# VHH binders against Probable asparagine synthetase [glutamine-hydrolyzing] (asns), part 24

Target 1, 187 residues: Probable asparagine synthetase [glutamine-hydrolyzing] (asns), of Dictyostelium discoideum (Social amoeba) (q54mb4r2to188)
Amino acid sequence: CGILAILNSLEEASKLRKKALSLSSRLRHRGPDWNGIYQSSDSILTHERLAIVGLENGAQPLLNEDETIALTVNGEIYNHEKLREDLVATGKHTFKTHSDCEPILHLYEDKGDDFVHMLDGDFAFVVYNKKANSFLAARDPIGVVPLYIGWHKDGSIWFSSEMKAIKDDCYKFQPFPPGHYFSSKTK
Below, E stands for the ipSAE of ESMFold2; O stands for the ipSAE of OpenDDE; V2 stands for 0.75 times the mean of E and O plus 0.25 times the DockQ between their complexes.

## First folded at step 17 (VHH; framework vhh_enristomig)

Design i4 (from o4 with Y100F; at its last look DockQ between E and O 0.90; V2 from the best seeds 0.00; counts 0 for: SAP .676 > .668)
Fold by OpenDDE, look of step 17:
Structure i4 (fold): chain B 187 residues (1-187), chain A 117 residues (1-117)
Amino acid sequence: as target 1 above (187 residues)
Amino acid sequence: EVQLLESGGGEVQPGGSLRLSCAASGFTVSSSYISWYRQAPGKQREWVSTIYSTGRTYYAESVKGRFTISRDNAKNTLYLQMSSLRAEDTAVYYCVRGPFTLGQDYWGQGTLVTVKP
């Protein structure tokens, strides 16, 4: 699987979409399966799915109930059952998929930036709130799942599972270090 | 407010043992993943070990078989049992809840471990 996120771009929406699709295609390794795209006025999230990934996990990006929050993620959340139970118990959330990663979406909705410590898993993700125009990226402390961050000249911030999707467009880029998070609220 | 306070550091001979403690307040240790990091003089920060809320543990290759991370829920305290200590284990050790903020890392006081003959 491959993820790409472009946040707060000044590029025209149609051009941004074309760019994102082109770059995301670089993340395809074993199959041509395009899983999905989520786009707002200035941000876009993409996900390339491996053929072996079942449909029961739902197409990514994963979306909350009113589709104002989008999540693109690689990895596995091992304590997802407990997280799901707790979230359901609140009466606030309706889960759409059986994805082990969907709890991330609803935790962000409820807790904002302060929930990653609750996770047990191997993960790299970007979650984006269209309504608030905010986002959060995080990588597991072991660094099992790769993630890269890039800065574009127009001020936009880019995330990708592979550097090749970022390096041609960003003037600065680096591996996203394991055990870190990046929030638009504290950038 | 979330707080973590490291203790237990000191001087020890090669091959010796030492147990570090991390007293937590403002949150429950069993509800979060918590990690030990260390920084030696003139070197970059290094991940040492993590214990997740589920109790699963992971270790850096350099400390596997020698270090053990654990927690006491009743005391709300994290531990790092170190054995077969080496000179290269000399560093200030830090405990951290969850992830660091990229570009804005916060370090507590830490506890110094010195391994020398």
Scores: ipSAE 0.886, ipTM 0.946, lowest interface PAE 0.5, mean pLDDT 93
Fold by ESMFold2, look of step 17:
Structure i4 (fold): chain B 187 residues (1-187), chain A 117 residues (1-117)
Amino acid sequence: as target 1 above (187 residues)
Amino acid sequence: EVQLLESGGGEVQPGGSLRLSCAASGFTVSSSYISWYRQAPGKQREWVSTIYSTGRTYYAESVKGRFTISRDNAKNTLYLQMSSLRAEDTAVYYCVRGPFTLGQDYWGQGTLVTVKP
């Protein structure tokens, strides 16, 4: 399973899409895979997985009710049932899948940058709000799930499960340190 | 305002023990994952241990079997019990709720542990 996200690019949308799909294909490791894509005028999120894994958990990127918030994620959220229960109790959210990661969408909507501390799990993710043009990327405190960050000369920020998806386009890239988050609000 | 205040550092001989405390305010300590980090002079911050909201615990390989993270919900406080201390454990120790912001340079005051020969 692999993620690629390119946020706030100056590249034309059609060209960005072709590039992202090509780069995302580098994250496939075996057999036929399932992929998904979410795109706005300047941002794109992708997810690659084995076709058999995660069918009943819904297709990624995961989306909120009006599709303004998208999530691409690898990992497991151990306390998802409690998080879901609390989110449903607010009366503001409708869950669309059984994915243990879906609470992240609604936590981002409700709490902005102040929710990652609530997640018990191994994870790496990017959540993007198209309407606010905001995003947040985070990696679990132990570093079980890999993540990389890169900077492109056009000012876009790139995230990927593996360096090979970003190393040819970003002028600077590095492992995303465990136990950290990156927010567009502090970009 | 969320605050985590470290205490309990000091000087100790090799093989000795210390218990660090992390007093939390502005949130319930069991609602979050909380980690200990340490930073020796001239070194990068190093993850030491994490306790999840559910109580699960994880440790860096360098401290496994010697350090124990724990939580007292009634006192809203976390602890790091350190045993069999070695010179390489000398560092400022920081208690952190959830993730750091990428590129963050300030981690709070921390508590200094010095292990002497």
Scores: ipSAE 0.772, ipTM 0.892, lowest interface PAE 0.7, mean pLDDT 89
ESMFold2 (binder alone), look of step 17: mean pLDDT 82; pTM 0.831
ESMFold2, look of step 20: ipSAE 0.734; ipTM 0.884
ESMFold2 (binder alone), look of step 20: mean pLDDT 82; pTM 0.830
OpenDDE, look of step 20: ipSAE 0.876; ipTM 0.941

Design i5 (from o4 with S35H; at its last look DockQ between E and O 0.89; V2 from the best seeds 0.00; counts 0 for: pae E 3.7 > 2)
Fold by ESMFold2, look of step 17:
Structure i5 (fold): chain B 187 residues (1-187), chain A 117 residues (1-117)
Amino acid sequence: as target 1 above (187 residues)
Amino acid sequence: EVQLLESGGGEVQPGGSLRLSCAASGFTVSSSYIHWYRQAPGKQREWVSTIYSTGRTYYAESVKGRFTISRDNAKNTLYLQMSSLRAEDTAVYYCVRGPYTLGQDYWGQGTLVTVKP
């Protein structure tokens, strides 16, 4: 499975979409895959998966109730049952899938940037709030799941599972360090 | 202000044991995942062990079976129990709280462990 996210680009939306789909296809390494895309006027999140891997977890990017928050994620969240139970108990959230990663959507909704420490798992993700025009990317504390961050000269921030999706477009890129997060709010 | 203060380092013979402590302030040790890292002279810092907010633990292969990470919630303190120490375990040991933003300096003073040749 592969993720690509391009946040806050100045590129025209249709050109950005075509570029993102082309770059996301580089993350496809085995037989027939399924892909998902979520796009706003200046941001795109994609997910590449083998058809059989994603069946039980629903289509990605994962979306909240009104589709203003989107999540593209690789990994497993081991304490997802407890997180989901607590989120349901607030009365504020409706879950759409059985994905162990879906709680991340609602944690971002409720807690903003202050939730990654609660996660017990192996993960790399980008969660994006279209309405607030905010995003957060994070990688598990061990670094089991790969993630890269890149900077484009148009000011956009790029995230990908593999360097090959970002190395030709970003003027600066590096591995995303384990146990860290990047927030659009904390610049 | 979040702080983690390491202590308990010292000199020990090969095969010996030490317990490192990490006193936390500014947050509750059970509310976040916390790591031990180490840095040997002339080497890059390397991950040693992690305890998650849930209490689940992970270890680097080089220390598995010899080191145990634990915490005491009442004292707000994290521990690293080290046994069967080897010369290669000589390093400054750091405890760090995650997650951090990119570019944030999160390393404290550390505590020196020296395993005699």
Scores: ipSAE 0.288, ipTM 0.641, lowest interface PAE 3.7, mean pLDDT 86
Fold by OpenDDE, look of step 17:
Structure i5 (fold): chain B 187 residues (1-187), chain A 117 residues (1-117)
Amino acid sequence: as target 1 above (187 residues)
Amino acid sequence: EVQLLESGGGEVQPGGSLRLSCAASGFTVSSSYIHWYRQAPGKQREWVSTIYSTGRTYYAESVKGRFTISRDNAKNTLYLQMSSLRAEDTAVYYCVRGPYTLGQDYWGQGTLVTVKP
């Protein structure tokens, strides 16, 4: 699986979409793959997965109930059952999938940036709030799942599971360090 | 305010044992994943161990089988039990709560461990 996120770009939407799809295709490795995309006026999230991955795990990006929040994620959340139970108990959320990663989406919806410490797993994700035009990226404490961050000349911030998806367009890029998070609210 | 205070460092002979403590305040240790790091003189800081909120633990290969990370929830304290200590274990040891803000400094004072004959 591969993820790409371009946040707060000044590029025209159709051009941005074409660019994102082209770059995301670089993240395909084996066999027939599925491409998912979520796009707002200035931001886009993509997810590349193997076609054999069941639909019950949810096509990515994962979306909240009103589709104003989108999540693209690689990895596994080991304590997802407990997180799901707690979230369901609030009566505020309806889960759409059986994905172990869907709790991330609803935790962000409820708690904003302050939930990553609750997770037990191997992960790299970007969650984007279209309504607030905000985003959060995070990588697991040990760095099992790769993630890269890039800066574009137009001020947009890029995230990708592989450097090859961002290195040609960003003037600066680096590995996203393990155990860190990046928030648009605190940048 | 989130604070972590390391203690328990000292001088020990090779093959010896030492237990480090990390007293936490401003948060509950069992609600977050917490790390031990260390930095030897003239070397880069390296990851040593992690304990998740679930109690799952991880260790660097260099300390696996010799070090044990644990916590006492009642005391809100993290521990690192070190055994079979080696000269290369000499370092300042740091306790850190994750996740970290990218670009921010999150290191405390640490506690010095010196392994020498």
Scores: ipSAE 0.727, ipTM 0.874, lowest interface PAE 0.6, mean pLDDT 93
ESMFold2 (binder alone), look of step 17: mean pLDDT 82; pTM 0.835

Design i6 (from o4 with G103N; at its last look DockQ between E and O 0.89; V2 from the best seeds 0.84)
Fold by OpenDDE, look of step 17:
Structure i6 (fold): chain B 187 residues (1-187), chain A 117 residues (1-117)
Amino acid sequence: as target 1 above (187 residues)
Amino acid sequence: EVQLLESGGGEVQPGGSLRLSCAASGFTVSSSYISWYRQAPGKQREWVSTIYSTGRTYYAESVKGRFTISRDNAKNTLYLQMSSLRAEDTAVYYCVRGPYTLNQDYWGQGTLVTVKP
């Protein structure tokens, strides 16, 4: 699986979409793959997965109930059952999939940036709030799942599971360090 | 406010043992993953160990079999039991809840461990 996120770009939407799809295709490795995309006026999230991955795990990006929040994620959340139970108990959320990663989406919806410490798993993700035009990226403390961050000349911030998807367009890029998060609210 | 305070550092001979403590306030240790980091003189900070909310633990290869991370929920305290200490274990040790922000680098005081003959 591969993820790409371009946040707060000044590029025209159609051009941005074409660019994102082209770059995301670089993240395909084996066999027929599925491409998912979520796009707002200035941001885009993509997810590449193997076609054999069941639909019950949810096509990514994962979306909240009103589709104003989107999540693209690689990895596994091991305590997802407990998190799901707690979230359901609030009466505020309706889960759409059986994905172990869907709790991330609803935790962000409820708690904003302060929830990653609750997770047990191997993960790298980007969650984007279209309504607030905010985003959060995070990587697990061990760094099992790779993530890269890039800065574009137009001020946009890029995230990708592989460096090859961002290195040609960003003037600066680096590995996203394990055990860190990046929030648009604190940049 | 979330706070963590490290203690237990000191000087020890090679092969010796030492137990570090991390007193937590403002949150429950069992509800979060917490990690130990260390920084040796002239070197970059490195990850040492993590205990998740579920109790699962992970260790850097350099400390596997020698260090043990644990917590006391009643005391809301994190521990790092170090054994078979080596000179290369000399460092300031830090504990942190969850992830650090990429935009800021806030670390506590830490506790100094010196392994010296």
Scores: ipSAE 0.864, ipTM 0.935, lowest interface PAE 0.5, mean pLDDT 93
Fold by ESMFold2, look of step 17:
Structure i6 (fold): chain B 187 residues (1-187), chain A 117 residues (1-117)
Amino acid sequence: as target 1 above (187 residues)
Amino acid sequence: EVQLLESGGGEVQPGGSLRLSCAASGFTVSSSYISWYRQAPGKQREWVSTIYSTGRTYYAESVKGRFTISRDNAKNTLYLQMSSLRAEDTAVYYCVRGPYTLNQDYWGQGTLVTVKP
């Protein structure tokens, strides 16, 4: 499974989409059978996976009820049952899939930037709220799941499972450090 | 509001032991994953150990078998028991709830562990 996210680009939307699909194809060895895409006027999230994986877990990116929040994620959330129970108990959320990662979507919706500490898991993800034009990316504390971050000259921030998807376009890029998160609100 | 205060650092001979403490306030230690990191002079910060909300523990290969992370929920405190200490363990140790921000510019004071040559 492979992720690519390009957030807050100044590029024209159709041109951005073509670029993202081309770059996402470099990640198909991680998930050659299927890809998913979510796009706003200035941002795009993609996910590549094997078609067999995710039949029970639903297509990615995962979406909230009104499709204003999208999540692209690799990994496992060990305490997902407890998180899901608590989220359902609020009465604010209905889950669409059985994905152990779907709670991330609703935690971002409810708590903004202050939820990653609640996740027991191996993960790398980007969650995006197109209505608020906000995003958050995070990587698990051990660094089991790979993630890279890049900066493009147009001001956009890029995230990918592998550097080959971002190295040719970003003027600066690096491994995303384990146990860290990046928020649009702080930068 | 959320605070973690490290203590218990000091000087120790090679092969010795030391126990670090991490006192938490503003949250319940069992509600979050909590990690120890360390930074030696001239090196980047390095993950040492994590305890998950469920109590499961994980360790960096460099400390596995020598360090033990634990928590006391009644005291709202984490511990890092360090044994068989080596010169390479000399560092400032930091305790953190969940993740750091990517460009975080303040990591707290930490607690200094010095293993004598």
Scores: ipSAE 0.771, ipTM 0.894, lowest interface PAE 0.6, mean pLDDT 89
ESMFold2 (binder alone), look of step 17: mean pLDDT 81; pTM 0.820

## First folded at step 18 (VHH; framework vhh_enristomig)

Design l1 (from o4 with V29F; at its last look DockQ between E and O 0.85; V2 from the best seeds 0.78)
Fold by OpenDDE, look of step 18:
Structure l1 (fold): chain B 187 residues (1-187), chain A 117 residues (1-117)
Amino acid sequence: as target 1 above (187 residues)
Amino acid sequence: EVQLLESGGGEVQPGGSLRLSCAASGFTFSSSYISWYRQAPGKQREWVSTIYSTGRTYYAESVKGRFTISRDNAKNTLYLQMSSLRAEDTAVYYCVRGPYTLGQDYWGQGTLVTVKP
């Protein structure tokens, strides 16, 4: 699986989409692949996976109830059952999928940036709030799942599971360090 | 505000044991994963161990089998039991609530562990 996120780009939407799809295709590997995309006026999230993998978990990016929050994620959340139970108990959330990663959407909705510490898992993800035009990226404390961050000349921030999707367009890029998060609110 | 205070450091001989503690406040300790890091003189900080809210643990290869991370949620305290200590374990040890902001380090004072004959 591969993820690509371009956040707060000044590029025209159609050009941005074309660019994102082109770059995301670099994340495709062997076998029949599936591509998912979520796009707002200035941001885009993509997810590449093998077509036969993870059918039970739903298509990515994952979306909340009103589709204002999008999540692209690689990895697994091991305590997802407990998180789901707690979220359901609030009476505020209806889950759409059986994905172990869906709780991330609702946690972000409820808690903003301060929820990643609650996760038990191997993960790298970008969650984006279209309504607030905010985003959060995070990588697990061990760094089991790879993630890279890039900075574009137009001020946009890029994230990808592989450097090859970022390095050609960003003037600066680096591995996203394990155990960190990046927030649009604190950048 | 998240606060973490390390203690238990000191001098110990090779092969000895030491137990570090980290007192946490300012957040729901029981729902968080917490990590130990260390920084030796002239070296970069390195990850040592992590314990998740579930109790699941990970260790750096260099300390695996010798160090044990644990937590007492009732006391809001993180522990690092160190055994079979080596000279290369000499460092300032830090406890950190994950995650921390990219580009910003939220580190406490740490506690110094010195392993020498």
Scores: ipSAE 0.837, ipTM 0.920, lowest interface PAE 0.5, mean pLDDT 93
Fold by ESMFold2, look of step 18:
Structure l1 (fold): chain B 187 residues (1-187), chain A 117 residues (1-117)
Amino acid sequence: as target 1 above (187 residues)
Amino acid sequence: EVQLLESGGGEVQPGGSLRLSCAASGFTFSSSYISWYRQAPGKQREWVSTIYSTGRTYYAESVKGRFTISRDNAKNTLYLQMSSLRAEDTAVYYCVRGPYTLGQDYWGQGTLVTVKP
């Protein structure tokens, strides 16, 4: 399973989409039912999975109710039941899937950058709010799930589960360190 | 404001034991995962152990079987019980409410553990 996210690019939207599709082909989702892309005017998130994985957890990127917030994620959130119960109790959120990772969407919506410490799990993710043009990427404290970060000369920030998706385009890239997060406020 | 205060470091003979403490305030301690990290002289900071809000624990391979992480939610305190200490365990130990901001240079005061030669 693969993540590619390109945030806040100065590239024209159709060119950005063509670039992302070309790069995601290195991580290609199997089968004709691929729907793992979310795009705004300057940002794009993709998720690639094996055809048999993730069907019961819903298609990614995962979306909130009005589709302004998108999440691309690999991993498991062990305390998802408690998180979901608490989020439902607020009366502010409607869950669309059974994904153990879906609480991340609503935590970002409610708490901004200050929620990752609440996640018991193995994970790497990027969550993006199209309306606010904000994003957050994070990796679990043990670092089992891979993630890479890259910087492009046009000012965009790139995230991928595999270095091969970003190494040819970014002037600087590195493994995303376990137990860390990157926020659009940090950019 | 989030605050984590480490204590319990000191000098110890090889094979000895120490217990580190971390007093937490400014956040809901029981809902957060907390980690220990360490940095030896001249080395990169490294992850030591994490305890999740549910009580699940994880350890770096280098410390499994020798270190035990625990938490007391009533006292908002994290512990690291270290046994069978070796020279390689000499480091400043940091208590961290994860995650850190990428590129963060300051990890707090920490507490120094020195295992005598």
Scores: ipSAE 0.691, ipTM 0.865, lowest interface PAE 1.1, mean pLDDT 87
ESMFold2 (binder alone), look of step 18: mean pLDDT 82; pTM 0.827

Design l2 (from o4 with S35T; at its last look DockQ between E and O 0.90; V2 from the best seeds 0.84)
Fold by ESMFold2, look of step 18:
Structure l2 (fold): chain B 187 residues (1-187), chain A 117 residues (1-117)
Amino acid sequence: as target 1 above (187 residues)
Amino acid sequence: EVQLLESGGGEVQPGGSLRLSCAASGFTVSSSYITWYRQAPGKQREWVSTIYSTGRTYYAESVKGRFTISRDNAKNTLYLQMSSLRAEDTAVYYCVRGPYTLGQDYWGQGTLVTVKP
């Protein structure tokens, strides 16, 4: 499965959508797939997976209650049950799926950039808040799940599971280093 | 304020042992994943070992079977027990809570381990 995120693009929205869908299709590697897309006026998140895999975990990108926060993620969060229990105990959040990654949405909502240290897991993700126009990308400390970052000439920041989704459009790109995060706040 | 302080580095002969310490303040060590990295002169920083909040541990292939990460919750301290040390283990070792910010230039003071040729 694969993720693609394009954040804060100057591209016209319908052209951005077509481009993102085309590039996201490069992340399909076998069999029929399921894909999802979340778009704002200047940003887009996609997720690709095999059609048979992940149906029970909910469609991605994952969304909070009012759909202002979106998450595209690959990986597993081993301590998801405790994270979910703690978040439910706040009384502030309603979970929509059984995905082990859904706690990331509400941690971002509650803690901003200071939550990735709480995640026991193999992961790569981008979480986006369209109301605040903020985003955060992170990769697990070991680097089990692949992630790449790219810079586009229009100022947008790109993230993908594989370089082939960003290499033709970004003037600079590199592996996203394990055990790091990138925040729109401090970029 | 979250702080981690590495100590216990020094010089050893090949085949020797050292125990590095990582003293934590401003947070509880069992609430976060904690990672040891190392950097040899002129090389990129390299992942060594991670302990998750649950206590589960992971190691780089280059150190597996020789290094052991552990924590003492009562002392709020992590350890890296290193044995069968080799010249290629010579590096500054860093203890990190959670992720670094991408593009961050300063990783802390670290503790130097020197394994003689």
Scores: ipSAE 0.751, ipTM 0.885, lowest interface PAE 0.8, mean pLDDT 89
Fold by OpenDDE, look of step 18:
Parts: structure tokens; C-alpha cells; sequence
Structure l2 (fold): chain B 187 residues (1-187), chain A 117 residues (1-117)
């Protein structure tokens, strides 16, 4: 599976969508494949996976209850049951899927940038809040799951599971180091 | 405010042992994954070990079998027990709660470990 996120782009929405889909297709390695997409006025998240894989985890990007928060993620959250229990106990959240990654959505909603330390897992993800126009990217401390970051001339920030999806459009790009996070609030 | 303070560094002979401490404040150590990093002179930072909120632990290949990460919840302190120390273990050791901000260079004061005859 592969992820691509383009955040805070100045590109026209239809052109951005076309570009994102084209680039995301580069992340396909074998078919048949599924492509998921979430788009706001200036941001887009995509997820590529094999069509027959991960059906039980729900289609990505994952969305919160009112679809104002979107998550594209590769990896696995091992303590997802405990996280889910705690989130449900607040009375504020209703889970839509059985995905081990869905807690990330609700944690971001509740805690903003300060929740990744609570996770136990192998992961690379981008979570985006449409309502607040904010985003957070993070990679696990060991770096089991790959992630790359790129900077575009229009000021947009790009993330991808593979360099080939961002290297042609970004003037600067690099591996996203393990154990780090990038926030729109602190960039 | 979240704070971590490293201590316990010093000079030790090869084959020796040393225990580092990471005193936490502003958060509960058992609710977070915390990571030890080290940086040798002229080298990039290196991941050493992580303990997750669940208690699950991981180690770099270079320290497996020699280093042990643990925590004392009552003291809200993280530890790194180092044994069979080698010259290549010489570095400043840092502890960090969860992920570090991309682009930031300051990780705290750290604690220096020097392994030499």
C-alpha cells in the first residue's frame, strides 16, 4: 500500500486532483488495486492498496464522524484496542470501522498534535483537519514504515510512502526521519 | 511543560556497566513511548532503544543483548542499563518523549558516556 498527501496547495482543485491521482498511481505495484481519495479546497489525501487486501480495516483515507478529519496511514497500531476503549469511554466518539488506525483520527481531534507518543505501532501517517485546515505527519520511532516529505514552490507540503510520488513536483524532498512529526502548527 | 532530564553518564572502561536515568516531568512516563538516542562526535544521531506505553521494548542491533530500557512508574523515570560497554558506545545520550519535531536540532543537554581504557 502507499500514501500521498498534498497539503495547502495553491493549485486549482480539479488540477490538484488530477495530479494527485496520477502521482498516486505510481504507488501501485500490482493489480487489482484500490484508490481512495479525500479532498478539500487546498489539500488532498490518497491511499493505494491491493483491492483484496485490508477490507476488514475499511477503505482509506479514514474519516471521522463528520468527515472533517481524514487519515491516510501505512502500518499497524498495536495498542488500538486500548486506545479505542478510552476514546469510546469519553462519550465523544463513535467508531465507523474496525481499523486499528481509526483511533488516530479521534486522538487528533481531541489532542491536536500531542498524541503520537501514545501510540504503539509501526506507522507512517498523515492526518488532516479540514475544518481547522491543519495537518500532522508522523513516523514510528524505529522507521519500520517509510515516509518522505517534500516542499513545493507554492508553499504546499507533500508526504508520500515513496519518493517517486513527490520528487518530480517538489523542489526539495527527503526521507522523513523515524521518530519525528511534522505539524502545520509548528512548521 | 513536558521535560526530560538525562543523567548518569561518565567514564567507564570497556566491558564495564553504566545506568542512565531520564527523569520526566509534565507527563507520565508509562503513558508514552520514550526513546533513547545517542550522538557520537562527528556522527549523526542514532536510535538506541524505545519503550512504548504498553511496555513493549525495542533495541538497535548494535546494543541488543547489552542494553536494557526500563521505567519506574513511581519515580516517573526512564532508565537505560548499559553493560559490556564498548568504545563505539561513546556518545551523548538523549531521551525523548514520543516523536521529535522535524527540523529541530536541540534535544536537551543529554548525558555523556565515554568508554575508554
Amino acid sequence: as target 1 above (187 residues)
Amino acid sequence: EVQLLESGGGEVQPGGSLRLSCAASGFTVSSSYITWYRQAPGKQREWVSTIYSTGRTYYAESVKGRFTISRDNAKNTLYLQMSSLRAEDTAVYYCVRGPYTLGQDYWGQGTLVTVKP
Scores: ipSAE 0.878, ipTM 0.942, lowest interface PAE 0.5, mean pLDDT 94
ESMFold2 (binder alone), look of step 18: mean pLDDT 81; pTM 0.820

